VHH binders against DegV domain-containing protein DR_1903. Designs and how they scored, part 43

Target 1, 288 residues: DegV domain-containing protein DR_1903, of Deinococcus radiodurans (q9rt62)
Amino acid sequence: MIAVTTESTADILPLQLGYSGIHLLPVPLGHQGQVYSERELPPDQLVNLIRTTGEPARTLAIDDEVVARTFEAALQGSKSGRLVHVASGSRFTPHFEVAARVAGQFGVRVQVIDGGTVSYALGVQALHAAHLADQGADFGQIARALAELRERTLLTFAVESLDFLRVNGRIGNVAAFIGNWLGLRPLLAVEAGEVVSKARVRGQAAAVRTLLSATHQFQHQTGETLRLYCGHTIGGEGAAEQLQGQLQAVYRDLPAPLHPLGSGLTANVGPGVVAVLAFPRRFGLGHA
Short names: E, the ipSAE of ESMFold2; O, the ipSAE of OpenDDE; V2, 0.75 times the mean of E and O plus 0.25 times the DockQ between their complexes.

## First folded at step 21 (VHH; framework vhh_7pa5_2)

Design T7 (from M2 with S31D; at its last look DockQ between E and O 0.71; V2 from the best seeds 0.00; counts 0 for: pae E 2.8 > 2)
Fold by OpenDDE, look of step 21:
Structure T7 (fold): chain B 288 residues (1-288), chain A 122 residues (1-122)
Amino acid sequence: as target 1 above (288 residues)
Amino acid sequence: QVQLVESGGGMVQPGGSLRLSCAASGFTFSDYWMSWVRRAPGKGPEWVSTINSGGDSTYYADSVKGRFTISRDNAKNTLYLQMNSLKPEDTALYYCARVDFYEYSSGFPDYWGQGTQVTVSS
């Protein structure tokens, strides 16, 4: 079976990691010149640190040695001697390029895939890769399947501020929307490997309604039964619960679980974020 | 209807061994990854071990690595957990779980059994 790795910022839950056998490539966090692991700086501590110091945090580049070590460890556990690494979007982070470079040291044994997304959307691709690997899929099959999944994934999120994205250099085209944001909450989406502005709303209720609307539209566009997740950073719990309630009211057969998002994403988007993640149910285990 | 029924639990002394079994029904067993999860009193669920559909890949929590062995018999729709060198900290209710990477509730997968109690005590 082909081994699967992804970044620690993929926001895969601990139990899911155990279930999937996925190995995480640690992504370091930086704050005031100090380097942290996500384990050392969980989201609550990260937010506290930012608020206390007034200084932002960021995800840092991964050392080549760390990448190589992760790949070696994953390969050692693989009978196939092959590995797929699912990297965060190359337009968001340098991690893909680093991983691809290091993969060269492993010849044809390691394939790096640009996930074109972040957070649990990335995690979902890694999980799907693991499933496909178990089914005997080759590199090409996995790559094509993940591409299809990316095209059929909704990731939309409401942030309290664009400041975190700006500081971390993640806003790309969103920077063009910089203006009077007083009292407004931006809604953003990941589309075609980029962050795009979707709306600006006032208040939590409006944000949740907009996320719900986006989900409905996506569902109609795909025409498929979806898996739904309500993501949130620290401070976004209430909004996520509200979103969950509304989603479950509309889609009674879909659980739409809450999904806490880790320090990596929190550093990039800030606290108080609520997100909806959706993709066709057929990409899950046990579904064709 | 999906059913998972655990058995094999009991009380043993430290250093002892137990073999847990999980009988699966209501789905194509051989198509699914399977896992063991345990919950100790007052603690959250802890992943123990996972095995892929064909049984050629196994994964273990660090706390049990080298002591526990997960296996499966797809012909019998049965999952196993051989537990050796048991320790008091292994005391927990052990659950058999059908793995769906995307489905979870309160820290548990959608499909898991009622559990079998393992108690390690002198």
Scores: ipSAE 0.519, ipTM 0.788, lowest interface PAE 1.1, mean pLDDT 90
Fold by ESMFold2, look of step 21:
Parts: sequence; structure tokens; C-alpha cells
Structure T7 (fold): chain B 288 residues (1-288), chain A 122 residues (1-122)
Amino acid sequence: as target 1 above (288 residues)
Amino acid sequence: QVQLVESGGGMVQPGGSLRLSCAASGFTFSDYWMSWVRRAPGKGPEWVSTINSGGDSTYYADSVKGRFTISRDNAKNTLYLQMNSLKPEDTALYYCARVDFYEYSSGFPDYWGQGTQVTVSS
């Protein structure tokens, strides 16, 4: 089957990573001139480092050599000799361009897909690609299926501050929110490969209600049985639990597992984030 | 009802070999990826190896690469793990697991067996 890679910031849990055979392209973290892997700087240590020093952390560019080694390792384990890399959205990070440049060194054996998203929404695309490859899908079939999944995925989240996005240069279309009244939490979504503003609300309860409302609207628009995840960065666990409880009160037979986000995401969006990820159940495993 | 039954564990000296088997029933075995997961005394679960539905793609944890070989026989609904050059660090309860790519509760897949004990000691 076609081998699959994605970025360490796709927030695939360790056991899922093992199960899927996906190789991760490690995204480095920088803080005060020091460079870390995400494993070297877990979210609790990352937040403590930022708090203690008063200095932000950033995700950094990935060296071409690291990308090439990741591709080579994944190809070596593949009988097909072919690889698909699912990159974070090209409108969010430079990682798609780096991966595409390096993939050129491998010719037709390596193809890169712009995932148009981040975090576990990206992780779900990579997991789905592995499933499709197992079923014998070629590059074109995988790319088309992931495009459909992308179009039918809700990713929306409440941050505590836009400062983390700003210092990482990922502020984009929400820069106009600078200087808004203290105590308001921006609610953001990924739409058409970009971060967009959806609302600004006061307090955790309002943020959770707005995420729930977005989920209801999405379910109505698709008319499909959904797979749901309650994502959070460190410090957002309580909000994610509240969201989970409220989703389960409405969708009584749908699990909505809590999904912790890693250090790469935490550096970009900050602690205390709560998110909902939703997509039609038919994409995941292919078994109802 | 989904059932997974592991066998083939035992005691061996360092450098020895064992072959684990897992008999699967109650589902269409050839539709699923399968894994071996192990749990050492006092530790949480550790992924060991995975094989895709058709058996043509295999994946290994770094700690076992080159020593362990996963395989499957879809006609017999059986998963295997050939373990060579065993080390004391390989001592664990080994579980056969059916893969669910999105499941992460407690670190285990939807279905797993009772496990088979592997003990490596002098």
C-alpha cells in the first residue's frame, strides 16, 4: 500500500500512530534561541517555560534533510515504493511548500497533499489516507477523498488570546480583533483553508454554548451522522468536558471523546483552548 | 461476538525465540488491520507491531525492529508474531488487538484478547 506521512502537529495520539503506520515529520519548537522537538517539550513544560520567562515559543521551519529522511523511512517500509504526505494547510504554515520542494527529489514516488487544516483535523486526513491506501487507492483517489473530507469537516475553537497566533505569524484574517475589550474570547474556525473569526464571547460557558451551536448548525447542514471530538490544549480540559457533556445530552449515542492537543498547537494557539472537530462518520473506518 | 485468543507465550532465556498466535472469530478478519500491544509489569500499554488488512504492509516499534516479525493468515483468521533475539526488556503480557484508527480510550483498541505472557530471564 501507499505509505502515509504527516506533521507532528497533526495531534495523532501515540497508539493511533503505531496502529496506522504513519510516519511523522517532526516540527521543531523554538524558545529564546533553543530548539526542541515536541517530545522534548511536552505541553506542561512548554507552558511553564513561557510563564517563567515571559517569552513566547514558536513553531519553526523544517529542515529539508529532516523531511527527506522522514520520506525515506516511510518509503523503505512500503512495498509499493510510494508515499503520500498530508501537509498542514498552506495558508497557515510554510510546511506544504517545504514538503513539496523535497518531494520533487523523489519524483513520482512522493506526492504531497495540502491538507488545508491543522491539528487533529489534519490527523484525521492522514488516518483516512492510510485506510484508503489499504483498500488499494492510488494517489488521485486519495487526494479526491481527502478533498471531500476536508469540505465536510467542522473545526472551530475558542482561544483565550490572539497573541499566540500573532507572534507565530499565523494571525491572518483575524488581525482586526487586536485591541478588543478584555475578557472576550475569540471563536475561530478553519474554512476554505483559512482561519476565520466566528464570534467573540465572554466566559467559558458562552464559548462552550457557541461551539455547541456551531455543531448543531453543521449537523443540520450535512444531515449526516457525525463523528465528534472535543479538543483542548493544556488548561482547557474543563471547558472540553463541559462541551462533551452538552453534546452528549443532545446526541445521546454519539461519543465525543476528549482529545488533548500537543505542544506545536499549544505554541500557536495558547493554553486554555477548547475545540470541536466534526465530520461524517462514513469517512473514518469504512465500517459502520 | 468478536473474540481474539492469544497463545504461544512462555519462558525463554535471553537470545531465545517465541512465536505468538492469535485466533480471531466473530468478524471479517481480512477487513481489519491487526496489532500486537504489550504491557510490562507496572507499566502502561506499549505498541509493538501492526499489519494491514492484506498483510503486505508491516510496522514495528523501534525497540523490536529487526527482531520481531508480524504476519497474518487471512484464510485461517490468525495473526502471528515471531519474536527472535529476545531480551529481558521484552518481558510482558502480549495482546492481540483489532485496529480502530480513531479509538484512543485507555490506549487500547475496540477489541483485544486476554493476552499471553512472555518472560525472558536466565
Scores: ipSAE 0.434, ipTM 0.750, lowest interface PAE 2.8, mean pLDDT 87
ESMFold2 (binder alone), look of step 21: mean pLDDT 85; pTM 0.861

Design T8 (from M5 with S56D S106T; at its last look DockQ between E and O 0.46; V2 from the best seeds 0.00; counts 0 for: pae E 5.1 > 2)
Fold by ESMFold2, look of step 21:
Structure T8 (fold): chain B 288 residues (1-288), chain A 122 residues (1-122)
Amino acid sequence: as target 1 above (288 residues)
Amino acid sequence: QVQLVESGGGMVQPGGSLRLSCAASGFTFSDYWMSWVRRAPGKGPEWVSTINSGGDSTYYADSVKGRFTISRDNAKNTLYLQMNSLKPEDTALYYCARIDFYEYSTGFPDYWGQGTQVTVSS
């Protein structure tokens, strides 16, 4: 089968990585000229470092040699000799362009898909690609299926401010909303591979209600039973628990597990984030 | 009912070999990826190896690569782990697991066996 890679910022759980055979392309973190892996700088240490120094952290471009070594390692484990890399959205990060450049050195053996998203929405695409590859799908079939999954995926989140996105250069279409009013939390979504503003609300309860409302509307639009995840960065656990409880009150038969986000995402979106990830249950092999 | 029954564990000296088996029933074995997971004393579960449905793709943790070989016989509904060049740090309870790619709530497979003990000491 076709081997699958994605980025360390896809927030896939360790056992899922083992089960899926997915290899991760490590995304480095930079702070004051020092470079860290995500393992070296877990979210609490990352936040403490930013707070004590007053200096932001950034996700950095990945060295071509690191990308090539990751592709080579994944290819060694593949009897097909072929690899698909699912990259974070090209409108968010430079990582798609780096991966595509390096993939050119491997010819037709390595193909790169623009995942058009980040975090566990990206992780779900990589997991689904591994499932499809096991069923004998070729590159074109995988790319088409992931495009369908992207079209039917809701990723929406409440941040504390846009400052983390701005500093990392990931602000995109929401740049015009810089200058948040005191006490208002931006609610953002990933749509068509871009970050868009959905609302500004006051307080945690309003943010959670707006995320719940977005989920209800999305379910109505698709007409399907959803898989649901309550994502959060460090400091967002309480909001995620509140969202989970409200989702479970409405969708009693469906779990909505909490999903902690790693340091790469925390550097880009900040602490205290709460998110909903939703997509139809018909994608994938398993049951909740 | 899904059942996974491990066997083939035992005590072996360092450098020795063991072959673990896992008999599967209650589901279409050939449709599923399978994994070995181990738990050493006082530690949480550690992923060891994974094999896809057809058996043509295999994956290994760094700690066992080159020493362990996962395989499956879909006609016999059996998963295997050949363990060579065993070390004391391989001592653990070894579980056979059926893969659910989207399982999150426990961080563990929802279908696994009772485990088979592997002990490596002189």
Scores: ipSAE 0.152, ipTM 0.597, lowest interface PAE 5.1, mean pLDDT 86
Fold by OpenDDE, look of step 21:
Structure T8 (fold): chain B 288 residues (1-288), chain A 122 residues (1-122)
Amino acid sequence: as target 1 above (288 residues)
Amino acid sequence: QVQLVESGGGMVQPGGSLRLSCAASGFTFSDYWMSWVRRAPGKGPEWVSTINSGGDSTYYADSVKGRFTISRDNAKNTLYLQMNSLKPEDTALYYCARIDFYEYSTGFPDYWGQGTQVTVSS
């Protein structure tokens, strides 16, 4: 089958990697001139480091050599001799371009896909790619399937501050909203490969209600049964649990599991973040 | 009803070998990725190995790589784990698990067997 790789910031849980056979391309973190892996700097330590030093952290560009090594390792395990790499949104990170450049060294063996998103939304695409690959899908089929998934994916999140996104250069159009945000929690979404402002609310309860509302609207728009996930960074656990409870109350047949988000995302959005991820169930990894 | 039944466990000396089997029923076995997971006393579950639906792709934890081999016979609805060069640290209850790519798309196991005990001791 075609091997599948994605970035370590795709927030696929450690055990999921073993179960799914996905290989991670490690994305380095930077803080005060030091370089860390996500393993070396887990979310709690990352947040502590930022708070104690007052200095931000960020995801760094990936070295070509690291990309090549990752691709080679994944290809060695693949009987097909082919590999799909699902990269984070090209508008957010340089990782796609680096991966695509390096992929050129592998001829037609490696296909790089712009996931157009981040965090576990990216992870879901990688997981879906892995399943499609197992079903015998070719590069084109996988690419088209992921494109459809992207178009039908809700990723909305409430942050405590825009400072992290600003420092990391992740807010384009959202930067225009950086005004009187004192005491307010911004709600953002990933749409068409960009971060957009959706609302600003006061308090956790309001944030959760807004995420719930967004989910309902999305469900009505799609008209499909959804898969739901409640993501959170460090400090967002309570909000995520509240969100989960409300989602499960409304959608009794949907599990809406909690999903911890890693250091990569935490560096970019900060602590205290709660997110909803939703997409149609038919993208259950067995369907294109 | 989905059922997974492990067998083949036992006690062996260090350096010995065992072959575990998992009999699957109640679902289309050939459509699912399968995994072995183990739990040692006082420890959390540890992923051991995964195999894709067709059996052409296999994955292993670093702790067992080179020693264990996962395989499957879809015609017999059976998953296998050949364990060679066993070590005391391999002592655990071994579970076979179906990977969820359909129900919740979580990439986690959705069904587990009852487990088979493997004890490596001199």
Scores: ipSAE 0.569, ipTM 0.810, lowest interface PAE 1.0, mean pLDDT 91
ESMFold2 (binder alone), look of step 21: mean pLDDT 86; pTM 0.870

## First folded at step 23 (VHH; framework vhh_7pa5_2)

Design FA1 (from T5 with K105Y Y111S; at its last look DockQ between E and O 0.30; V2 from the best seeds 0.00; counts 0 for: pae E 2.8 > 2, grease 25 > 24.2, SAP .738 > .668)
Fold by ESMFold2, look of step 23:
Structure FA1 (fold): chain B 288 residues (1-288), chain A 122 residues (1-122)
Amino acid sequence: as target 1 above (288 residues)
Amino acid sequence: QVQLVESGGGMVQPGGSLRLSCAASGFTFSDYWMSWVRRAPGKGPEWVSTINSGGDSTYYADSVKGRFTISRDNAKNTLYLQMNSLKPEDTALYYCARIDFYEYYSGFPDSWGQGTQVTVSS
């Protein structure tokens, strides 16, 4: 089968990785000129480091040699000698362009897909790609299936502040919403490969209600049974549990598992984030 | 009913070899990824190796890479682990695990065997 790689910021759970056969391209973290792997700086230590120093952390560019070594390692385990890399959205990070440049050195053996998203929405694409490859899909079939999944994915989240996105240069279309609207939590979504503002709300209960409303509207628009995940960064656990409970009250036959997010995403969006990820049940996970 | 039955464990000296087998029944074996997992005394479960449904892609923990080889025979519904250059650190109960790609926790084990003991000592 075609081997699959994605980025460490795809938030595939550590216990999931060995069994899924996905190789991770490590995205480095920087703080005060020091470089860390995500493993070296787990979310609680990352937040403590930022708090005690007063200095932000950033995800950094990936060295071409690291990308090449990751591709070589993934190819070693595949008799097909072919690889697909699912990169974080090119409108968010430079990682797609770096991966595509390095992939050119491998010719047709390595092909790169712009995932158009981040975090576990990206992780789900990588898992789906591995499933499709296992069923004999070629690159074109994988790319088309992932494009359909992206088109039918809801990813929306409430942050404490836009400052983390701004410092990392990931602010995009929402830069104009930085302001003095005190006590308001921005509610953001990923649409067409970009972060967009959906609302500003006051307090956790309003944020959870708005995420639930967005999910219900999305379900109504698609008319399909959904897969649901409640994502959170460190500090967002209570909001995620509240969201989970309310989603399960509406969609009683479907679990909405809690999904902790890693340090790379925490550096970009900050602590205290609560998110919903939704897509039709027929894709990737649980499709019969 | 899913059944996974491991065999082939035993006691060997360091540097020796063993071949583990896992007989599968109660499901379409060729539709599933399979893994070997081990549990050493006093430790939690440790992933060892994974093989895709067709057997053409294999994955190994760094601690066993180059020494262990996972394989499958879909006609016989059997998973194998060839273990060479065994070390005392490989002493563990070895389990065969079926991997589910069809549920919310895609890429996780959903069924396990009883395990077969491997002991490496001089």
Scores: ipSAE 0.432, ipTM 0.762, lowest interface PAE 2.8, mean pLDDT 87
Fold by OpenDDE, look of step 23:
Structure FA1 (fold): chain B 288 residues (1-288), chain A 122 residues (1-122)
Amino acid sequence: as target 1 above (288 residues)
Amino acid sequence: QVQLVESGGGMVQPGGSLRLSCAASGFTFSDYWMSWVRRAPGKGPEWVSTINSGGDSTYYADSVKGRFTISRDNAKNTLYLQMNSLKPEDTALYYCARIDFYEYYSGFPDSWGQGTQVTVSS
């Protein structure tokens, strides 16, 4: 079957990696000229480092050699000799471009897909790719299926501050709103490969309500049974639990598990973030 | 109703062997990836091995690679784990898991069995 790789910042949990056979491409973190792996700088250490130094951290570009090594390792384990790499949104990170460039060294063996998103939404696409690969899908089929999944994925964040996003220069249009967010908690969504501002609220309760509302609207739009996740960065556990409670109260038959989001996302959006991720249940192992 | 029933556990000496079985029912077994997960006392669940739906791809944790072999018989709706060269560190409750890539946490009644105890001790 076609091998699948994605970035380490896709926030796929260890058990899921074991289940799927997905290989992770390590994404380095940078702080004051020092380079860290996610393993070396877990979210609690990351936040502590930022707070104590007053300097932001960011995800760095991946070295070509690291990409090549990751692809080679994944290909060695593949009977098909083919690989799909699912990269984070090209509008957010340089990782797609680097991966695509390096993929050229492998001829037609490696296909790089722009996931158009970040964090566990990206992870979900990689997992779906693994499922499709198992079903014998070719590159084109996988690409089309992931495109469909992207179109039917809700990813909305309630962040405490835009400060983390601002320093990374990856926020695009959201940066224009920074001056107007004093005392407010911004809600951001990933739509069509872009980060868009959805709302400005005060307080955790309002943020959770807004995320719930967004979920309801999305559910009505799709008309499908959804998979739901309550994502959170470090410090966002309470908000995520509150969101989970609200979602479970409305969608009794659907689990809405808490899903920790790692250092990669934390570096970009900061601590205390709560997020909702939703997509149709039919995108899943045993259902597609 | 989804059913997963593990068997084959027991007590063995270091270096010994066991073969675990998991009988699946209540779903189309051949459509699902299957995994073995173990939980040692006081520790969280640890992934052990995975096999894809057709059985042509297998994956192993580094801790068991070269010693354990996962296999399946789709005609019999059965998952297997051959465990050789067992170590005390392999002592755990072993679970058979029906894999849904998006349902990753333990405790789902339709995804996990009751487990079979493996104890490796002198």
Scores: ipSAE 0.709, ipTM 0.872, lowest interface PAE 0.8, mean pLDDT 90
ESMFold2 (binder alone), look of step 23: mean pLDDT 86; pTM 0.868

Design FA2 (from T5 with Y32H S106Y; at its last look DockQ between E and O 0.01; V2 from the best seeds 0.00; counts 0 for: pae E 18.4 > 2, placed apart)
Fold by ESMFold2, look of step 23:
Structure FA2 (fold): chain B 288 residues (1-288), chain A 122 residues (1-122)
Amino acid sequence: as target 1 above (288 residues)
Amino acid sequence: QVQLVESGGGMVQPGGSLRLSCAASGFTFSDHWMSWVRRAPGKGPEWVSTINSGGDSTYYADSVKGRFTISRDNAKNTLYLQMNSLKPEDTALYYCARIDFYEYKYGFPDYWGQGTQVTVSS
């Protein structure tokens, strides 16, 4: 069986790591000259650190030696002696390029796939790859399946509009313009490996309704039964619960579990985010 | 190299005023948003105020609104913080910070000065 690796920022749950056998490439976080793993800087601590210092946390370059050790460890556990690494989208991070460079030292034993996405959408690709590997798929079959999955994945999310706009300086003097900016939530999507703006709506209920509408449109466009997840960063739990309830009212036989998003996404989009991740149910994730 | 040098701190009684300055060099000051951040004894850093590159938009933490005024002079490459009605809670080391924006992220400080001490005591 082909072994699978992906990045620690893929938001794969611990139980899923256990049954899938996926090895994680650790992506370091940097803040004011200190280096952390995502485990060492969980989302609540990350948000507190950013707010109190006013300094961003950033993902750092992954050391070539770390990548090579990760690949070697995964290969040693593989009966096939082959590995697929699913990297975060190359238009988001340099990690694909680093992984591809290191993979060149392993020849045909290691293939690196540009996942074209981030967070749990990336994790879903890794889980599906591991599922296919358990079914005996080769590199070509895995690569083609992940390309299809990528094209049939909806990832759209609403960021905390007022707080996000204020921090990024898009709001004028807030006292003078409070009514003009209050409650606006930008909705963003990952499309063709890029983040795009889809809408701006007022308040949580409108954001949730827009995410639900995007899901309905996506289902109609694909014509397939969907697997659904309600993603959230810290502080977005209430909106995710609302989205879950509305999705379950429409798609009564399909669970739409809440899925907490980790520090990597939280550093980029902030707390209070709600997201929908949708893809055809036929793309299995293994044990879950 | 980017340099930010704060000055104007000192000891003042409650209710008093101070004006902080930050001299900027090594970058195009007028292209960057700027902030004041403070660190009280035994506490982590706290955002105080931010001003956009042109100086026409200003932002304040709730704890300082109505008492503090951020301003800038782009011809002199200098950032200012006028602090009025000072309270003992305002005692802190005050930093001048340059703000970095990435293409789809929140703005965050990327360079800091050494800070200037403000002490408000009876």
Scores: ipSAE 0.000, ipTM 0.118, lowest interface PAE 18.4, mean pLDDT 81
Fold by OpenDDE, look of step 23:
Structure FA2 (fold): chain B 288 residues (1-288), chain A 122 residues (1-122)
Amino acid sequence: as target 1 above (288 residues)
Amino acid sequence: QVQLVESGGGMVQPGGSLRLSCAASGFTFSDHWMSWVRRAPGKGPEWVSTINSGGDSTYYADSVKGRFTISRDNAKNTLYLQMNSLKPEDTALYYCARIDFYEYKYGFPDYWGQGTQVTVSS
C-alpha cells in the first residue's frame, strides 16, 4: 500500500486522520520573525496575535529536512515502500517545489502531486488518495483520479477582508484590487489552480446567497450528485450555519456539514470567512 | 432527519468503567461507518474509535487502545463504546459521528450528536 502525506494546512479532521493513515507535513506559521506550529498558534490565538500587534501572519516555506523526515516516516510505515505527497497549489505556496526537490532524494519511491488548491479541498484529495492507495492503486491511478477530482471541485470563499491576502503577498492579483473592494466582501474561487475573483457583495446574507448560487451553478454544470461542505475560519461560524441552512433547504438529501478551517488558511484569508466546498459524491467510492 | 443521540456519560473514579450509547435514526444505520470523537475542555477534537458498517472491523486511537471497545447493533440502530480503566485524561465530551461514505474507509463525518459528558475524577 502506498503511503500518503499532505500538508498540515489541509484541514483534515482528527477523526479522518485517525483512520486514514495520512501523515501530515507540518507547515510553519510566521509572525514578527517568530515561527510557530499550527498547534502552537490555533486560529483564535492567531487572530488575537494579529489584532493585538497589528502585524500579519503567514505560512512559511517548509525546511527540506522537515520534508525529508516526514517522507521517511511515512515510507517506514508503508508496506510498498512508496509514497504519494499531495501538495497545496504550486501557484499559492512554495510547498510543491520544495516537496518535489526533496522527493528527488528518494528516487522513484516518492511521487509529489500538485493539488492545485488549499485547505480542505486539498484534504479531500489526500483522503481520496489514501482511499485509493488502500485499494491498491498505483501512482498513475492516484494521479489521474486526483486530477479528475480537481477538475470537479468547487471551492469558493467569501472573505471578510482582503487585508490578509494583501499582506501575505500571495494572490497578488486579488490584492491589487483592494482599493475597489472597500466596504465589500470579496468572493474568491480556486479554479484551475488559481485564485479568481468571483464577486463583491455587501453583507453576510449576500455572501451566502452568492455561495449558494455558485453551488447551484456547479451542480448544473457537473450534473452529478455532490458532497457539500460549509467551511469557515474563526468568526465565520454564523455565516457557515446560514449557508448550511440554505444548502439543506435546497438539497434536502445532501448533508452539508460545517468544517472548521485552521490557522494556515486563516493566516492567509483572515477570520470571518465562509466557504463552500463541493465535489462529486462518486469519489467517495474510490473510483480511479 | 438524521439524528444521533448519545447517552451513558457520567462521573466515575479513575479505573472505573462506562458504556456509551448512540441512538441513530433518520438513515440506514447499517450502511454507514460510525465513529466516536471526544473533546476535552480547551482542546481540539480527538478521534477515539471507528467501526465499519458490518461491525467486523474496528479502529482505535493509541490513547484508548486496549481500554475501549467500539461495537454496534445494527438491528437496534445503536453504536456503543465500552470504556474500561478510565483515566482523568479521558474526561471529555464524547460525540457519535456518522461517516458519510459507506465502505469508504477514510470517509467524511457528516452528522454529529450533541455529545455525552464523561468525567473521570477522584
Scores: ipSAE 0.018, ipTM 0.376, lowest interface PAE 6.2, mean pLDDT 86
ESMFold2 (binder alone), look of step 23: mean pLDDT 86; pTM 0.872

